# Designs tried in a protein design chat: VHH binders against Polyisoprenyl-teichoic acid--peptidoglycan teichoic acid transferase TagU (tagU). Part 26

Target 1, 284 residues: Polyisoprenyl-teichoic acid--peptidoglycan teichoic acid transferase TagU (tagU), of Oceanobacillus iheyensis (q8enf3)
Amino acid sequence: LIYNQVGAVVDTMHSPLSRDSDPDRQKEINQLYKEKDAVNILLLGVDERDGDLGRSDTMILLSINPNTDKMIMLSIPRDTYVNIPGRGMDKINHAYPFGIVDGVGGPDLSVQTVEETFNLSIHSYIRVNMEGFQQGIDAVGGVTVNNAQAFSTGGYNFDQGQITLDGKQALEFIRMRKQDSRGDLGRNDRQRQVIQAAMNEAASFSSITKAGEILDILGNNVQTDLDMDKLQTLLTNYAGARNNITTMEIEGHGETINGIWYYIVSDEEINRVNSEITGHMQEQ
Below, E stands for the ipSAE of ESMFold2; O stands for the ipSAE of OpenDDE; V2 stands for 0.75 times the mean of E and O plus 0.25 times the DockQ between their complexes.

## First folded at step 19 (VHH)

Design k1 (framework vhh_etentamig_d1; at its last look DockQ between E and O 0.02; V2 from the best seeds 0.00; counts 0 for: pae E 10.6 > 2, placed apart)
Fold by OpenDDE, look of step 19:
Structure k1 (fold): chain B 284 residues (1-284), chain A 121 residues (1-121)
Amino acid sequence: as target 1 above (284 residues)
Amino acid sequence: EVQLLESGGGLVQPGGSLRLSCAASGFTFSSYAMSWVRQAPGKGPEWVSGISGSGGSTYYADSVKGRFTISRDNSKNTLYLQMNSLRAEDTAVYYCAREFSSGWYEDAFSRGQGTLVTVSS
């Protein structure tokens, strides 16, 4: 009964990419999870508001290797200057709304953009909106992070050092950019910390029942191409990787082009990222 | 320099029709999907409609679906919005845009000056 309830919730969250309709693609992805191969999951945090298509202000690539029980968490700066298929050079976080407008899908174009930019395969995605993010943090009982610099935003004061955050606080914490000397990179760091902390708190993710309870709370605020079987596999066969997380940052510099600020990443850096992720995936 | 110039707005009665135009310059028009967005008095911006670069695909917000039609003439670098069955709630400044972001209104690079549409009896 519980499984059925969880399944129902997962079904509401299930939003396959257009390419997932291909039976060969389905077979390939299913086999990947079944054989416990390394997988890349793109996390998309989207600021969806009424009348706004939203942007993927949070983009994190999770590379999970169940054979080594290691995970790489790669933050992609939202302002990274990349080629978006059908739209040309722009901020990478614009791929999401462009995908919606272009009819290919927000997650679809985001995934494609990341794949083409870094020459990596993305096997799955998880999209969460602000409400879902808050609910998720609350569902795990809050998160404790190490804040590098004190700042205030959204009516909250965040002290330097170890701090505990609820869902609302965490959302404000990961959204702040202006008061961080590192700018978006600092924000990325905070995002990684919160996600890592959330995963650690979700130690109960080893239980399908507990995972189901959390998913039930999240409801339609989460969209993913993962089905119940793959979710179960992630929770069982890939869960060990949460204990060995390595974070990666993309090096670059800011540049103003035609009055707009972009984060510029060199081809060398892109290749470095590719090499590290690929190497991680191939490790036995 | 990217330039977008909207026109065609005006006063119309409920149930009436208007056709908006957007003249684009400074970029390869046909290479970009384009959108209409609007901002009503006292409200935030709202995405209205989008069209692919080739014009082969069109998309609409639920609020205007079945009433508005987006189109383009790439030979003229012009975007259009045919608005039928206009309602009071359609009253807004309408903008032509290349980009969609929460701050699109402040980004003059991605939109024009807008054209005012007023629907009133």
Scores: ipSAE 0.023, ipTM 0.418, lowest interface PAE 4.8, mean pLDDT 88
Fold by ESMFold2, look of step 19:
Structure k1 (fold): chain B 284 residues (1-284), chain A 121 residues (1-121)
Amino acid sequence: as target 1 above (284 residues)
Amino acid sequence: EVQLLESGGGLVQPGGSLRLSCAASGFTFSSYAMSWVRQAPGKGPEWVSGISGSGGSTYYADSVKGRFTISRDNSKNTLYLQMNSLRAEDTAVYYCAREFSSGWYEDAFSRGQGTLVTVSS
């Protein structure tokens, strides 16, 4: 891997994409939020460590339609075999470190790769490492979820039923896979519950000042191209969608190509994903 | 607890056929893509075939295309591999595997104890 060829990524809380410097792009995005159009936000969970550029090992597209108050949460498998601009076919989670090494930007190339793969527009991104996830949950005061089955992991016990989690507990709650009898549906359900609960807590604050305070607490562990106006809009005009989240999965299969394991997704499935998201975005 | 139990292996002559089965328990079978992986003596593991969770898409390594057929019965939590026109180079321990790829949460590569297929004269 090429991770270790580049020094530490410059840390910043507000980190615009390179294309955000284009005035025409900025006008389009600003008008989209002003008109309450549907938006697509890419969540990137990265595994950053000392001397490591990190990979986007969690990739979730949130498609939010404020006119129907519906949200689709699309989980994108990290090993999906895709074309990465400037690099050719590779695992989609490599777009992040390749973007850094190629001078494009980690989030920039990740967003571009998702857009080109699914023929979708991504309007904003949020990049978070594991510490930022913990801090974010703590900053909103914890989250309450309905745990389907009791289990223990990471030194914590999680009782069945309604439980309240701090940041460290929430991280272990969403990391567990081996004990869940529901498999991928169970994991996605735990992630959906935590994300929904976090949005509910954040939306109860409903002010630009509080949103800025939350981001300030998160520091360099969270990066986003959302400014304060867009954060306020999301927490007010778009907040209703948090009550109707559906999860969407991408079908595929594992395959080893030249000694490297990939998740292979058919063109038909890519087109299905595009059609579902586009249809959702256009609903009135 | 995830359990995968392979069966159906044995000794067969070149050109023969075998059907492998994999009984799955401890997880929602229809939610996972599944694979067959084989490991010949002294060699590394080789992916053989894969099938989507719904069963709508199937995939094969070039070495087995046209000879092997993967299938699943989600109502019985069972994965199958029909192997026809067997060759000596197909001799291996065959494992069924639950495939999953997702970030932050560790990949769960679960496989059974395997079933031995020996193809010899």
Scores: ipSAE 0.000, ipTM 0.222, lowest interface PAE 10.6, mean pLDDT 80
ESMFold2 (binder alone), look of step 19: mean pLDDT 85; pTM 0.859

Design k2 (framework vhh_8fcz_2; at its last look DockQ between E and O 0.82; V2 from the best seeds 0.00; counts 0 for: pae E 4.6 > 2)
Fold by ESMFold2, look of step 19:
Structure k2 (fold): chain B 284 residues (1-284), chain A 122 residues (1-122)
Amino acid sequence: as target 1 above (284 residues)
Amino acid sequence: QVQLVESGGGLVQPGGSLRLSCAASGFTFSSYAMNWVRQPPGKGLEWVSGISGSGGSTTYADSVEGRFTIIRDNDKKMVYLQMTSLKTEDTAVYYCAREFSSGWYEDAFDIEGQGTQVTVSS
């Protein structure tokens, strides 16, 4: 009966990509998980507010190799200058709202854009809005991070050193930019710390009823093409990878083109990213 | 649609002064907080200073407080950055930016201009 509750919640958040209607592709993805192959999962943090379609302002590729128990977390800068299928060159975070406007799907175009930019396969996606982020942190019991600098924002104080954050605190912690002496690098580190801590807490679940309660809370604030079987596989056969997480950054420079600032990534850097992820996925 | 044009950069010696200008058009200027951000060589964007839409509130990064002053003129749709006591680490391309609201980031910046180069060197 508990499995029925968990299955029902996962089914309501399950939102396949348009390309997933191909049964041959579904067989390939299912076999990849069954064979315990490395997987690439795209995390999309979207800003959905009243009257706005939103943008995917947070984009992180999780590359999980369960055979080496290693994981790469690749942060993709939201302003990266890329070709968006059907739209031409633009900021990568525009793929999400363009996908909605063009009738392709927000996650669909975001995934396609990342795949084409880096020549990588994305096997699954998870899209979360701000409410889902906060609820997820609360549901796992909060997160503990190592804060490099004391600061105050959003009505909260964040002491230097180890601190424990609830969902609202975690959002304010990752939102801060102006007070960070390390600039964008510092913000990215704070985001990665929170996500890593949340994954560690999620992996410690010991009860299916607790997992069901957490999934109920996330409900409409999370969309994914992972079904119940793949989620169970990730939480069992793939969970060991959380013990060895490597963060990866994309090097580039700023450039203004026709009055708009972009983060420019060279073809050589794109190839480096592809090679490192592909090599990681192929390790035994 | 939005247009920001930075100017006033140049080569100065350490300890020198420089005043940057930003001409704005294509939006209701007085309704937006405006910021200066900079990109040092080989590094990402770094926030420098901000000013409220009315001009009544200013903020500064720790590294520039006491040395830089942000000013706006809503009648002329201009933002200025008066820089004094310049240091080598102030070398960067400087952009003015309209503060764009984002739920994931407290201060998302839309950079719409070409920027202006400031080089502080002996």
Scores: ipSAE 0.114, ipTM 0.525, lowest interface PAE 4.6, mean pLDDT 83
Fold by OpenDDE, look of step 19:
Structure k2 (fold): chain B 284 residues (1-284), chain A 122 residues (1-122)
Amino acid sequence: as target 1 above (284 residues)
Amino acid sequence: QVQLVESGGGLVQPGGSLRLSCAASGFTFSSYAMNWVRQPPGKGLEWVSGISGSGGSTTYADSVEGRFTIIRDNDKKMVYLQMTSLKTEDTAVYYCAREFSSGWYEDAFDIEGQGTQVTVSS
């Protein structure tokens, strides 16, 4: 009964990709989770505003291996110069709005673009907007992170050391770059910490009812092709990986093409990323 | 069409000074915070300095604080970066960037120019 109720709530955020309608695809994905195989989940942070379709400004690939209890977080720079199917060379974060306009779907085209760029399989996706992110953090009761450097932004002061953040604070915390001597690396670390902390909080919930309540709060601000079974599996069978997270960064350089700045990634770097993720997935 | 044209780069010795200029057009200049960003060889883009639309507020990266000064002239639609006490690590292509709003990033920049090369070497 409780499962059914939670399942109904999950339906509010369940948004399968077009390709997920294929029974063979469903079977394949279901089997991966059932057999506790490594899975790749694409996290999409979308900047949705009134009158704007949004862009996937935050793109993180989570590669989770339950056999090794290891997770790789691959940050994909939003300005990465890639081929978007049907649109040509552009910033990778443009795949999302293009997908919407083209009728393919924002997550669909984003996932496809990442897959084709890195030659990887993406098994699932989670899309969240700023509101959903904030709500999610609040729903789990906030997150505690270890801030490496004190800074102020968005009207908040973040002290060095262990700090507890609500949803709004967490958003400002992960947005900051200017006051971090590490630049993007620092931002990536903060993102990783918040995600890890959120996972920890979520994993601490022993009640499926509580999980359902959280999902209900998120509503349409979160979209995913994960169903209740897969979510439950991630929270149980894959939960160990949250304790061992490695962050990968894509090396590249900036280049202005026709007046637009792009982050250029070499084929060699693409291959490196592919090799590392693939190796991680194959590790037993 | 938004246009930003950087100039003033060059080769200087450590301890030397340079003044970079950026000419802006194609947008309401005073409505946008302007920034200087740089890309060192083999490294990613890093923020250097910013100035508010009115010019009343300035910010600097820790690495350049006390050495660099950002100034803007809204009448001329110009932004400048006065660099002093230059170091070898300041070697980079410098870009003038228009700041725009992003939900997930506090410092989103539009880079439309080709940049100007600054090389600090003995």
Scores: ipSAE 0.158, ipTM 0.572, lowest interface PAE 2.0, mean pLDDT 89
ESMFold2 (binder alone), look of step 19: mean pLDDT 82; pTM 0.831

Design k4 (framework vhh_etentamig_d1; at its last look DockQ between E and O 0.52; V2 from the best seeds 0.00; counts 0 for: pae E 2.8 > 2, grease 26.5 > 24.2)
Fold by ESMFold2, look of step 19:
Structure k4 (fold): chain B 284 residues (1-284), chain A 122 residues (1-122)
Amino acid sequence: as target 1 above (284 residues)
Amino acid sequence: EVQLLESGGGLVQPGGSLRLSCAASGFTFSSYAMSWVRQAPGKGPEWVSGISGSGGYTYYADSVKGRFTISRDNSKNTLYLQMNSLRAEDTAVYYCAREFSSGWYEDAFDIRGQGTLVTVSS
């Protein structure tokens, strides 16, 4: 009974990519999860509002190897200079709105662009807007992190040490940079901690009725091509990797081309990223 | 159209001083927080300093605190960076940036110019 309710809610938020209609691809992806192979999941944080298509200002590739219980979190800079299929060279965060305008799909073009840029396969995606992020954190009961430095922002105070954050606090916690003595490294650490804590909370709860309530609250604020079986597999067979998260950065330099700032990444760096992720995925 | 034009760079000896300017046009200057971002040879971009739209709050990277002073003149649509006690590691191209607050980040940067080169060498 409860399974049918959860299954129906998950189906509502399920937004397959166009390529998912290929039965051969579906068979490959299903077998990959069934066999506990390493998977790559693209997280898209979008800033969308009424009348705006938004951009994917947060792009993180999660590469999960359940056989080594390790995960790589690759942060992809929003201004990265890439080829966007059908559009030519542009900022990678434009792939999302271009996908919508071109009738390809926002997540579809974002995934395709990342795959072609890094020569990697992406097996699943999760797209979340800011409200979905806040609701997701609230729904798991908040997250506990170890804050390196006290600061105040967005009307909240964040004490040094172990603190528990609700969704609104968590968003302000990961947005801050100027008060962090470690600069971007500190913000990346705060993002890693929140993601890790959220996964810990999700993996620790076992109520199917609670899961149904959470998914209903998220609604259109979260979209994914993960079906119910894959979500269950990630929360069970793949959950161990949450204990060993390594962050990975993409090296590059800034350049203004015709009045537009881009983050330029060399072919050598692209190859390094591919090699690191591929090697991680093949590790036994 | 939005324009940001950096100037004031040059060659200077260690311990010297230099003042950078950024002329802004095509937008309401006083409505935007502004930043300086630099890029040293062989390195990626590094945030240097920021200032609120009113000029009432200023922020500095640890590497420049006490040596650099950011300021703005909203009547002239101009952003400044006073650089004192310059060191070899301050050698970089310096860019003027508008700050945006995106939903996911408090500071997203909009850079439009080619920057101004500061070289600190004996």
Scores: ipSAE 0.375, ipTM 0.755, lowest interface PAE 2.8, mean pLDDT 85
Fold by OpenDDE, look of step 19:
Structure k4 (fold): chain B 284 residues (1-284), chain A 122 residues (1-122)
Amino acid sequence: as target 1 above (284 residues)
Amino acid sequence: EVQLLESGGGLVQPGGSLRLSCAASGFTFSSYAMSWVRQAPGKGPEWVSGISGSGGYTYYADSVKGRFTISRDNSKNTLYLQMNSLRAEDTAVYYCAREFSSGWYEDAFDIRGQGTLVTVSS
């Protein structure tokens, strides 16, 4: 009964990619999860504002290997200069709105762009907007992170050391860059910490009912191609990986092209990223 | 059309001072945070300083703290960078850049000017 209720909520969040309509694709993906194979999940944080389709400002690839109980979190800088199918060279975070405009779908084109850029397979995606992010953090009772340096932004003071954040605080915490000597790397680190903390909090809930309540709070602010079965599998068979997280950063440099700033990533770096993720997935 | 035009660059001796200006047009200047970035020969772009739309908040790279001062006059659509105690390592093309703020990220740049050359040499 509880399962059915949770399932109904999950169904409201279920938004398959166009390619997921293919029965062969469905079988392939289902088999990966059932056989406890490594999976790649693309996290998309989108800025949906009134009158704005939004951009995928946050893009994190989660590579999860249940056999080794290891996870890789790869932050993809939003300004990465990449080829967007059907649109040409642009910032990678533009794939999302372009996908919407082109009728392909925001997540669809984002996933495709990541796949073609890094030559990786993306098996699932989770999209969340700002409201969903805040609600999610609040729903789990807040998150505790280790802040490397004190800073103030958005009307909040963040002390150095272990701090607890609510949804609004967490959002401001992960947005800041100017006061971090590490620049984007520091911001990416904060993002990963918050995500990790959120996962830990979520995993601490012992009841399906509580999980259902959280999902209900999130509502339409979260979209994913994961169904109830796959979510359950992730929470059970893949949950151990959260304790062994390796973070990856994409090395590059800023460059202005035609007056616009881009993050330029070399082919060598792309290949490195591919090799690391692929190697991780193949580990037994 | 959005335009940013830097000026004020030139040759200066170490320890000297220089004031850069950036004239903005084609957008509501006061609605955007602005930054200065620089690019030295053979190096990538480096963020130098930023200022909020209203001018209430200013930020500086560690390399220029205490020496540089960013300011703006929204009535004139102009951004400024006062550079004091200049060093040889400050030699670069300095660009005015408009910041693009989204819900998830701050301090991204979408547009910059053609730049003005600052050379610090004895």
Scores: ipSAE 0.108, ipTM 0.520, lowest interface PAE 2.4, mean pLDDT 89
ESMFold2 (binder alone), look of step 19: mean pLDDT 83; pTM 0.844

Design k5 (framework vhh_etentamig_d1; at its last look DockQ between E and O 0.05; V2 from the best seeds 0.00; counts 0 for: pae O 8.5 > 2, placed apart)
Fold by ESMFold2, look of step 19:
Structure k5 (fold): chain B 284 residues (1-284), chain A 122 residues (1-122)
Amino acid sequence: as target 1 above (284 residues)
Amino acid sequence: EVQLLESGGGLVQPGGSLRLSCAASGFTFSSYAMSWVRQAPGKGPEWVSGISGSGGSTYYADSVKGRFTISRDNSKNTLYLQMNSLRAEDTAVYYCAREFESGWYEDAFDIRGQGTLVTVSS
């Protein structure tokens, strides 16, 4: 009975990409997970508001190598100046709504744009809205992080040192920038801590009944092309990588072109990112 | 059409002062929080200071606290940055930005101008 509930919720979350209709691609991806090869998963945090299509204002590539038990977390700036297939040069976070408008799919065009920009393969995606993020943190029982500096925002106080956050607190914790003199690096480190803590709690999760109840809540706020088999594989065979997460930044500069601000990334930096991720994936 | 035009940059000696201005048009200026963002040569963008739409709340990066003062005149649609006790590390192109609401970020920036160059050297 519990399996039926969990299976039904996963089915409602399951949203394959258009390219996944190719049987040869599906076989290739399935084999990659079965053989414990390194995988790249694109996380899309969408600011989905009433009446708006939303944009992917948070884009993180997780590159997981279960053979070295290492993970790279690559933060992709939302304003990165890229070619969006079918649209030309624009901000990378526009790929999501363009995909919807063009009938390609929001996650589909986001994945395609990242792949073509960095010459990398993305094997799976997870798209989450803000409510889904909060519910996910609550579902794993909250997260414990080590806060570098005390601050207050969103009506919450975040003490320095070890603190435990529920979903609402975790969102405010990762949103803050103005009180952190480290800028985006500090924010990326807070995101890394929350993601790592969430994975630690998920890996220790023991109750099938509790999982079923929680997945009912998440199903409408989370979309993914991961099926149940791949989710189980990530929580078992790939879980060790959560113990060694390295953050990676994309260097660039801001530039206003025709009255629009973009984050400009050189070809040399794109090649560096490709080389680092590819080398990480190939390590044994 | 939204326009943000920065001015007031120049060459100044260490310890000197400059006042930057940003002329805004094409939107209801008083409805938006505003920020200054700077970009040093060879570096990425760095948030400097922010101010609420009414001007009642101001915020500063640790690197500029006590030396820089952000202000606005909503009757003139103008944002200001008074920079005192300037240092070599303050050398940058300075941009003004509208703050945009985002659920994932407390401050998202909308920059439209070319910025104004501040060079601190002797």
Scores: ipSAE 0.437, ipTM 0.783, lowest interface PAE 2.6, mean pLDDT 86
Fold by OpenDDE, look of step 19:
Structure k5 (fold): chain B 284 residues (1-284), chain A 122 residues (1-122)
Amino acid sequence: as target 1 above (284 residues)
Amino acid sequence: EVQLLESGGGLVQPGGSLRLSCAASGFTFSSYAMSWVRQAPGKGPEWVSGISGSGGSTYYADSVKGRFTISRDNSKNTLYLQMNSLRAEDTAVYYCAREFESGWYEDAFDIRGQGTLVTVSS
C-alpha cells in the first residue's frame, strides 16, 4: 500500500546476509512468511563509537508465531562464552566485529554464532545503532517501563518504579551495567522492557502508514535482511503476537578465564532454550 | 558490609613455598567466583588465578601454571592460594578479588582486599 512511499527507505535499510543470495534460501524464507509460519528474528543493538567497529552489546532473539499470536523474547547476554566460527571461544558479542574484520559481515557471523550455539534457525535479522534506537523510541512517543532499581547515569536519574523515557533517556537506561546487582542480566531485563514497551506504543503498527513513517525516521540507522514484502507481512500477519510476549533469560554464572570475565552457560541450559523456542515454533 | 582480608604473605627464598588465605564476609561466598591478582612494584595489576563459586573450575595465568594452586572452602568462607617453587618475579602484593562482570578488557572485579605482601629473595 505504501510501498512507493517508503520503498526508498526500505531499500536503504535492506542489507541481506551473504547466504540470502542463494535462490533456494530466498524461496525458503519467502515461503515461511507467506505461509505464516513461526519465524526467528535476531535483534542486534550495536555500540558504534567513533573509531570502533562496534559490538553487538544487545542481542535479542524474537521468536514469533502468528498461529498462536505469541512471541518469545530471548535475551542473550553479551559476555556469553561461545564458539565463534573461525575465531574460537570468546564472548558472543565479539562475533559482530570479528565478522567485519574477517569480511563475512557483522550480522552474518553474529547470526551464525547464535544458530550454532543454540541449534536454532535464524530467519531474519534487524541491526540498529544507538542513533536508530533513540530515534525509534522518540518516533513512538516514548516508552514507560518499570524500573526495578533506582540509578543514575548519563546525567539522568532513573527512579524505582514506573518511569517514562524519551529516546535519549531510554538509550542511557539500557546501556547501564555496573549499577545493577545483576549486571548484564539487569541490563538485558531493561532492554526487554524497553522493546516491549516500544511495541506496545506502536499499537498503530497495524497501520502500514504509521509504520512507514517510523521507518522513514529510522533511515539508514537500521539494517535488515527483511524486504518490503516481509516487513508488511510482519506488521499485518504477525502483529498480533505483540499482545502476548514471554521473556526468557539464559541462566549461567560468571567466571574469569585468563583474566577475562565470561558468562558461562551449561549445555543443559542451551538445550532448555532450544527446546522452548522449538516448542513455541511448532505450536499451532 | 562486604569484606575481603588476605593473609599469609611474607619473605621466602627462591624455590620456597607460601600459602595465602583470604577471609570473606558480608556476602554469599559460594555464589561468587573468586580470583587472586597481584601487583609488583612498578608494574600494573596481573591476574594470577581464578576459581568458580563451587570450586569445580580453576584457572591460572601462564606465569604461575604448574606452581600455584587455587582452592576454596565455602564452609569457612575462605579462599586459598598455594604457591610453590616461588621465583623472584613472583614478588608482589597479592589481592583477593570477587569477580564481577566486565566488557572488553575491563576490570572484572567489584571488590578486593587490602592485599598481602609476598617477597621472594635470596
Scores: ipSAE 0.009, ipTM 0.320, lowest interface PAE 8.5, mean pLDDT 88
ESMFold2 (binder alone), look of step 19: mean pLDDT 82; pTM 0.832

